# VHH binders against Dynein axonemal assembly factor 10 (dnaaf10): the designs that were tried, part 15

Target 1, 357 residues: Dynein axonemal assembly factor 10 (dnaaf10), of Dictyostelium discoideum (Social amoeba) (q54e33)
Amino acid sequence: MSALGESNNKQNGKEILHNYVTKKLTSQPYSCQWIPTSCSVVTVGKKTSGGISKGDIKIHQLEFDDTSGDPKLNLVYENEFTNPFRCLSFFKQANQLQQQDNRKFITGDFNGQISEWDSDICDIPIWGVKGAHQGSISAIDAYADNLVVCGGKDGTIKVYDTRIKPNSANDNNGNNSSPISTFEQTNKSNCWSICTNDNNIIAGFENGDLNIYNLKTNSIQSTTKLNGGICSIDSNDRSNILNQFLITTNKSFISIASFNNNNNNNIEFKDYDINKEPNQTIWSGIYSPWNKKDNENIFTIAQGDGSVSMYRDDCKLIDKVLVSDLPILSLDYSKDRKGLLCCISLKKQLSILISPC
Below, E stands for the ipSAE of ESMFold2; O stands for the ipSAE of OpenDDE; V2 stands for 0.75 times the mean of E and O plus 0.25 times the DockQ between their complexes.

## First folded at step 10 (VHH; framework vhh_4orz_3)

Design y1 (from x3 with Y56S; at its last read DockQ between E and O 0.79; V2 from the best seeds 0.69)
Fold by ESMFold2, fold request of step 13:
Structure y1 (fold): chain B 357 residues (1-357), chain A 123 residues (1-123)
Amino acid sequence: as target 1 above (357 residues)
Amino acid sequence: EVQLVESGGGLVQAGGSLRLFCAASGFTFSSYAMAWLRQAPGKRREWVALISEGGSTDYADSVKDRFTISRDNAKNTVSLQMNSLKPEDTAIYFCATREYEVYPDSRYVFDYWGQGTQVTVSS
């Protein structure tokens, strides 16, 4: 399989971004990411059967049919859990393309619990906190081997260190690990998005607030307000997340934030309309890890109309593909095979896309 | 166990009015947001109106100021008052609900659906 190598990236033939394989799932996924050092994808979400809703974790491996050579997504693991999952994050590294053995991920659920999982053995969480938030957790991001930042409906941002282990299962209603930091807001706006490293947290809220926190001083560093709820945040550089970051909104626009050295080193926000219609939710946006060699930043967004669109960081469209009749919620670039993306839809679908960038 | 049953559809002249009802059972009705969606022949199902558990409402632009969603928690019903009907409002109308809100956008997040009721608006 090539990721748009020599033979299947035809600019003159208009083939640049396309749907490689799609699989209908038996559950509704809400988040997806590639397992590091693999061709496998984790999806987390909700399975409803007979009026009972449970959380599930599925792992699919991208394979090829022995006879036809056609790509397929082979379900290699699934399990069910009490609480439906909303979000997931693998632990991000400063250099996203370096090989890593850490295949652990963090989930946030609709009932305020976070859990850590080993993707090789997902039967029992290896760490977790019940009641991390009151209400659903919509935002989670993890960094290095131990840092977890989560946010949700109660409007708080909480920081955990997974090296601080909770007690046994007999403490289910007892002692949880305490957060190492908590940031509260008087307006209690729902936290929808988080991007973190070991120095800073960027958090986005339903009311359009964008807050930057300093982890070393344990304090707010900056606050800004955009004209739309902030659906996702990603940075072009995990070692310095304030270098440039992408903000997607629920009002048909995105914003690119960066430092302007000739303007008092302030963060400059540039807004770009993605669609003529005013209320499209742009669910997710993520930078490609593969274009960092020449300081070129490419990003891809998942849209509420079911499409996926790829842009340069000056917001000129590279290509667009319609993947589903319903919104695309989550997408992720492979860090191991250039040109592969995974994404999920509200139509219970997991798709693999091929991209030249 | 969850059941949603729509009623009140029918044939009406353009400019007329109809009121749809949805009877709900099998869950704690007062704790759930309720919605109406519609599907015209050969078209995608589209969102029409939503009423939260607390009673706040939202409407698609195409029906705003013409349609009113309301709920009666004592009777476990949600209704849609449709005024100034147009031929483009012709569709099967579905009552729907969801167990969990999925932020940032739950407009198409529904776990339970009724069978639908036909509304036909003649020109």
Scores: ipSAE 0.664, ipTM 0.844, lowest interface PAE 0.9, mean pLDDT 87
Fold by OpenDDE, fold request of step 13:
Structure y1 (fold): chain B 357 residues (1-357), chain A 123 residues (1-123)
Amino acid sequence: as target 1 above (357 residues)
Amino acid sequence: EVQLVESGGGLVQAGGSLRLFCAASGFTFSSYAMAWLRQAPGKRREWVALISEGGSTDYADSVKDRFTISRDNAKNTVSLQMNSLKPEDTAIYFCATREYEVYPDSRYVFDYWGQGTQVTVSS
């Protein structure tokens, strides 16, 4: 296991990663993502009032004050729902740089329910499945315009096609939709992370299992045991998610995995240790959609110490910023505005970070 | 309203023992996991021990085999027996509960906690 090197490459003392603006929220978000083709961020989570916990969806718009030039996050939408939300995903396209007209997103909640929303009208779900999982949904990913993959506490992965509506003429909300596929993890470990396209699912579990499934054959392709629970999975290419993907764990290390055509179609793993704080949870890791140089990927991780760190593919540290004194849970890069990313913390904060990378 | 009231803290010599208590009210106590957290001066709050609804226990490595968490559902109380105390255990100790398990590290996600009780271990 190689150490993540702190490259002192402060290029000429300039901060590469900067906290642009932080806003205190009235609820606890557990996930955040940019709305495609917008300057707005969706947050989902829990709002507690009078001892009652509800689900909370907020939309925040990033604005610049014309007079001061200071960035501001304005709340432009808020709504409450029955169950607290744990995770969300917009529908991802094969080409990440293509303007997605699809502003629909999927949520998973702590009661095992999936819901589909239009970010333009979030008052009522446009599609949903009750009881998709027994217990909470821990991970969810969406692809194209119809594919939804979720994992939960019950150790199962469910695959849905939002185009398939139950035959009952009267149930417009798809609440009784059956999954097109179900995968059960052998040890019934909690599925913490999912990355999917229309060909493969990469799933990470609490017990350290990394499973790759083939959606065409509805079968398991491979199983790998990693040292630690797999907190997040992200690919650098949504059209081919097995080409290279980033894995974060709850044991202070990350793994960069890649498909090797020269070695019997095997996946190779390179593990990197964060030396300073052993056994720290890395809650999220994502690739930058903006490549500085040809064939060079940059990724950013969110850590339990409240920091966000940016790395090169060789796992050299580019820059680190302390965003909160509590864990950062979720990260997302804007695909429309170069250099912007959002993150949320357990301190009920939404932050916008800026980087040239 | 959820209320958690800690007691039992104090000054103790290294190698000594303390027992902390927490009285809970305002929720169905038996339906929720309970935990103890601590915060030392200049340090971040850290998870110490957890007891599930069903009575399963978990401990931070730093306190394993020295501390014991227990609960009494009839009395709505949770306790922390602390043995073989060390100066490093000096902190404010908080009783905490959570409504939902937030993975991957639910040990940092609690919804309610009390005012805390001071534990000081002298060398």
Scores: ipSAE 0.663, ipTM 0.846, lowest interface PAE 0.8, mean pLDDT 90
ESMFold2, look of step 10: ipSAE 0.578; ipTM 0.834
ESMFold2 (binder alone), look of step 10: mean pLDDT 81; pTM 0.815
OpenDDE, look of step 10: ipSAE 0.429; ipTM 0.728
ESMFold2, fold request of step 13: ipSAE 0.659, 0.662; ipTM 0.833, 0.828
ESMFold2 (binder alone), fold request of step 13: mean pLDDT 81, 81, 81; pTM 0.819, 0.820, 0.819
OpenDDE, fold request of step 13: ipSAE 0.661, 0.621; ipTM 0.844, 0.830
ESMFold2, look of step 19: ipSAE 0.591; ipTM 0.831
ESMFold2 (binder alone), look of step 19: mean pLDDT 81; pTM 0.820
OpenDDE, look of step 19: ipSAE 0.394; ipTM 0.719
ESMFold2, last read: ipSAE 0.638, 0.662, 0.628; ipTM 0.839, 0.847, 0.833
ESMFold2 (binder alone), last read: mean pLDDT 81, 81, 81; pTM 0.816, 0.820, 0.819
OpenDDE, last read: ipSAE 0.660, 0.643, 0.637; ipTM 0.844, 0.841, 0.831

Design y2 (from x3 with E53S Y56D; at its last look DockQ between E and O 0.88; V2 from the best seeds 0.58)
Fold by OpenDDE, look of step 10:
Structure y2 (fold): chain B 357 residues (1-357), chain A 123 residues (1-123)
Amino acid sequence: as target 1 above (357 residues)
Amino acid sequence: EVQLVESGGGLVQAGGSLRLFCAASGFTFSSYAMAWLRQAPGKRREWVALISSGGDTDYADSVKDRFTISRDNAKNTVSLQMNSLKPEDTAIYFCATREYEVYPDSRYVFDYWGQGTQVTVSS
């Protein structure tokens, strides 16, 4: 394992990554994402009161004060639900300018339920499946307009079509939809992470298994064992997620995987140790959407020590910022505003980070 | 209201043993994971031990094989047996609880904790 080189490439001594604004929350978020074509962030998580835990959805709007230059996060929506939420994903529309009017997202909760929401009206789910998993849903990806992949504690991956309405006859609550595909991991390890496109699912599990499934044949394409639980998976290209994808683990290392067409269609893995505290969890890793043109991929990771770090594709450290005293669990780049990231911590905090790159 | 009340702390010599107790009330005890945390002077609060609602246990590396966490669901109590105590174990120990596990690392997520009990290990 090669050490991630601390190259203080501080361009001219200036911090590249900055904590722009941090807001303390009244609930514990477990996931955050930008609402497409907006300056707003959705957080989902848990609210606990009197020994009872409920689900919590909040929308925070980033406001820029033109006069003072000080950013502010305003809570513009909040609601409570029966089940605590663990993960969320906005639907990814390949070619169409996401009409402002159809910004939908999907959630997975600790009770194994998936729910679809309109970001404009989050009072009631527009679609859902109760009992999609036995236990918590740890990973979810709305990889197409009406298609969702989720992974859970039960070691299964399920694909749902949100257009399929629950059979009213069997579920008094109208929320029973059958998955179009189900994949079961042999060891029934918790699925912590997934990355999906029309052709493949990349799934990472607690026991270190990385499985690649083919959605066309509904079969497993490959299995690789890593030396750590796989916390997150992200690709630099949604059209071909196998070309290059980032893997983070709970063992203080990341892996950059790449598909090599010249070498028998094998995926090559390069592992890098962040060279800090042993067994530090790297909860999330995501590619920057902005640097595709320069053949230089930049990615950002969220760490268990409360820091967020940016790296070059060669795993050289660009910059690091301490955001919280507790782990950062989730990261998301804004696709609309260059350089903006959101993240949440286990300290009940939402932070907006800014980077020039 | 959720209440966690720690007891059993005190002064002990290095190599000695203590047993901490936590009395829990105000929630369905059997459905919740219980944990012990500690905070030494000038240091951050750290996770020490966890016991799930099902009785599965986990320990910080620093206390592994020395400390034992247990629970009694009939009495709504959780205990921490501390053996082979070291000066570095000196801290305020807190009883904590959570309902849900957060993967990959639930050690930092707790909903409630008590006021703590002082443990001092002399050299």
Scores: ipSAE 0.229, ipTM 0.622, lowest interface PAE 1.9, mean pLDDT 88
Fold by ESMFold2, look of step 10:
Structure y2 (fold): chain B 357 residues (1-357), chain A 123 residues (1-123)
Amino acid sequence: as target 1 above (357 residues)
Amino acid sequence: EVQLVESGGGLVQAGGSLRLFCAASGFTFSSYAMAWLRQAPGKRREWVALISSGGDTDYADSVKDRFTISRDNAKNTVSLQMNSLKPEDTAIYFCATREYEVYPDSRYVFDYWGQGTQVTVSS
């Protein structure tokens, strides 16, 4: 696993997208992200032992063997918690490449609880809400220092401000913290994806609904329906998430969308088929924070066939790598080292990838 | 200790029927979804049928209308009735279970697996 070297992965003298190092985990991760200002990755998920399922947080640091120089993922922290975790978000910033000290993240679990963690001391949460949702939380996204947006099986979208502390009358991280906004849908479809900043929320649902909410007016701004369940949403510009956003689906296609002011709150879509098989789940897609000076929009998707594929602009393929024989669920770009990505699979694996751009 | 034990496999002529059984222990059976998957020689493991904790069923297109999954929460068993069998149904059949759905796609999300039972369909 550690034998893969950078020079051995060039093709025709050019760097290619490739699997740099992979580590088998003792638990099933469901989400991964890089810790800001580090070469460390947090994974959250589920550890099952003796018929009992628990939540799991692991932190791995990318290191190199002193003798061979081969890459290695060193487990530097792990702990177990009562509820299994489904999703994870660090707080996104308007400029994702700016070095920052905020190393806090939010988890959503299968039992409707959200929790905030300090990645430097993950032993207990520093904030949380029990019963934020009825049923599992499938989607969570956080912005700036305090804004948390979550959604899940009950079909609601809830907005929290972590500066508002729970009342003492409700023990622990109980339900005494109220959301600052709640959005309901008449269809109660499961919310699978969220992208937020301080002005707007983009939410995607199992039934293909795509909703845009205005946080300043607390109202729905647009609703549209795609021909597939919406697995993930990411924006090329966190200061204006409606500028351009990437939508992945469970029907083998992606959509690149923007909100057109001239069309009275209409969304313009450009759809791209990723393969011919009609029901491939494209679990995640994210824009690279790099290459902005070249006016390119580079993005990478995690696919249900175990592949990771990197594209530019209007879905022109840059490169593709097979990482696992099971789905890739989550991926994240390093904001500190250009060309470095992490991803996780249903085969209990954490992988670090190197990209050509 | 969680255990899933499959039985009921064997040889059968094309057009025939078999009923597979899976006995489960070591977890709260009624709160878990139960599934059957299969693996033919040289092929990847594929999803066949699922029954939720609430009794809702779902099937792969290749077996729809021929296979029926059912569960008995009192006996902690799940079964797969397989009718109108074809040579293409030849595989090792595995029982599997999960407690939590993992959206957007739980087809290959399972916490525990049985050892499998062989089904062979002759021409």
Scores: ipSAE 0.721, ipTM 0.860, lowest interface PAE 0.8, mean pLDDT 88
ESMFold2 (binder alone), look of step 10: mean pLDDT 81; pTM 0.820

Design y3 (from x3 with Y56D; at its last look DockQ between E and O 0.75; V2 from the best seeds 0.56)
Fold by OpenDDE, look of step 10:
Structure y3 (fold): chain B 357 residues (1-357), chain A 123 residues (1-123)
Amino acid sequence: as target 1 above (357 residues)
Amino acid sequence: EVQLVESGGGLVQAGGSLRLFCAASGFTFSSYAMAWLRQAPGKRREWVALISEGGDTDYADSVKDRFTISRDNAKNTVSLQMNSLKPEDTAIYFCATREYEVYPDSRYVFDYWGQGTQVTVSS
């Protein structure tokens, strides 16, 4: 494993990545995502009151003060639900400008339930499945307009079509939809991370297994064992997620995987140590959507020490910022505003970070 | 209301031993994992030890083989036996519990904790 080189790439001493605004929250978020075509962030998580934990959905709007230039996060929506939420994914529309009116997202909760929401009206789910998993759902990806992949503590991966309504005969509440596909990991290890497109599911597990499934044949394509639990998976290209994808682990290293057409169509893995101290969890890693033009991929990671770090695809450190005293769990780049990303910490904080890159 | 009350802290010489206790109330004790956390002056709060509902234990590397966490479900108590204490172990120690495991690293997620007990290890 090669150490990530600290490249002083501070162009002329200027911070490349900085904390734009931080807001303390009244609940504990576990996931955050930008609402497409907006300056708003959805957070989902847990609200505890009187010893009872409930689910919490909040929408925060980033506002720019034209006079002072100081950014502000305004809470524009909040609602409570029965089950605490763990993960969130907005539906990805391949070809159509997500109409402002149809910004839907999917959630997974600690009780194994998935729910679909309209970001404009989050009072009641528009679709859902109770008991999709036994135990918590740790990963979820709405990879197409009506298709969702989720992974859970029970070591299973399930694919759902949100258009399939539960047979009215068994549950008046429409919550018993059957999955169109189910994959079971051999060791029944917790699925911590998923990245999906129309052809493949890349799934990462607690025991270090990286499984690639084929959605066309409904079979496992490959299995690779890494030396750490796989916390996050993200690809630089959703049309071909196997071309290059970023893997973060709970063992202080990341892996950049690449499909090599010249070498028997094998996936090659390059592992990099993030720090000298072993066993630091890297909770999330995500590619920047903005650097595709320069044939240079930039990615950002969220770390257990409360820092967010930006790297080049050769794993050279661009910049690092301390955001919290506790771990940063979730990251998301805005696809609409260049350089903006959101993150949440276990200190009940939402932060917006900005990078000129 | 969830209550966690720590006791057993004090001054001890390096190489010495202490046993901390935590009395829990206001929840079904046997259904929840319990943990010890500590915070040294000028440092961040850190996880020290965890015991699951089923009695499985986990320790921070810094205290492994020196500290032992145990629970008594009949008495709603958690204890931390601290042996071979070092000056670096000087901190306020907190008893904590969690309702949900947050993967990939649940060691950082706790919902309730007490007021803490001071442990001071002299050189």
Scores: ipSAE 0.338, ipTM 0.684, lowest interface PAE 1.7, mean pLDDT 88
Fold by ESMFold2, look of step 10:
Structure y3 (fold): chain B 357 residues (1-357), chain A 123 residues (1-123)
Amino acid sequence: as target 1 above (357 residues)
Amino acid sequence: EVQLVESGGGLVQAGGSLRLFCAASGFTFSSYAMAWLRQAPGKRREWVALISEGGDTDYADSVKDRFTISRDNAKNTVSLQMNSLKPEDTAIYFCATREYEVYPDSRYVFDYWGQGTQVTVSS
């Protein structure tokens, strides 16, 4: 028997966006993503006890009670580490719905270190770089089996290949892997967001700069400035991230960018105001992997007022749910169960949402 | 261990002024942003004012131009000068800080809190 009640979850016979199950955590998560080819979610964050802050990795599995049929989030792994984590990324694939055996993820922490983890065995990182950035790492994105791009407070963008191991034989003081590319800014604006594949990097900054880099030429391809700090970037097509991408800001608006290949071959931007108040932070926005018709790209945003909202790519609202009275920081679509999202809040909560599409 | 101790609260008539102080210890004060928040009876805790480690200030719209946040890095103190007080300013006022900034928006990210000081504004 369903504990949630079908009439509460439907409007006019259609599924509505709603909170399916929520679990209070013993730590503050800052990022969440589904483990590929699973019904499990990784959260990373910070645990503070007795005035001491540590990093935290938890894995929860979505299961159902044998008797009631109620959904539950079972904690199947947790561990604590020295450095608090800020961000995480699994390795994205060109086909977002393909089954993948690579269940490794990358973390960026508040002390400038990146680390690679096997989600099946998270006790010790399998690769990492200490001092990848000066100061916190706020943005990380990974692609294919090996490509990692990170950015943070020092305003640099660094590109790593996890197949390159540290030189251990000649190192008098220990050694880290070197980045295969580094991009610097004169103004050193904080990098808040990154979207990458093997051809391009899209990076967004606190001052509103949006930079597009070409990985084949190792150079900047485009610079644009938006009227708000760039909180997140996601593309509708990981094989070509410039095809269409969603930008969220801290000034209550989003921007949708599209490639115009008719005569000018320019990338064009269109801004959409999300609400009347001018300073809402829209923490995260992502495209659904499930609705990839040529004339439809559905996306979902996580808002600073505690709500989650779904839109069509012409910015018509599909549905909205209030999840918390504090900001929603991170959200992710399941690639294995259509209609499932995970999200986390500043109230130390992991939630699973069911969406209409 | 991080400690934050507020003082300077009390009863004041509408239109009056108060100055709150927060004494901080247990961390490198000059490297941390400091904030004041408040909680009125039966209401949610709300953000009031912030001062960055570099001295940049920000204020909630409801208190802008009436309240001034300042810091003294030599004495490890943060103060909040509250002028033109209104009955709706009645609340417990908390000093707060955070160990790490959480971009893009740290306005509601605080790890350490004082016990608070009561401000009551009578008409």
Scores: ipSAE 0.659, ipTM 0.838, lowest interface PAE 0.9, mean pLDDT 87
ESMFold2 (binder alone), look of step 10: mean pLDDT 80; pTM 0.812

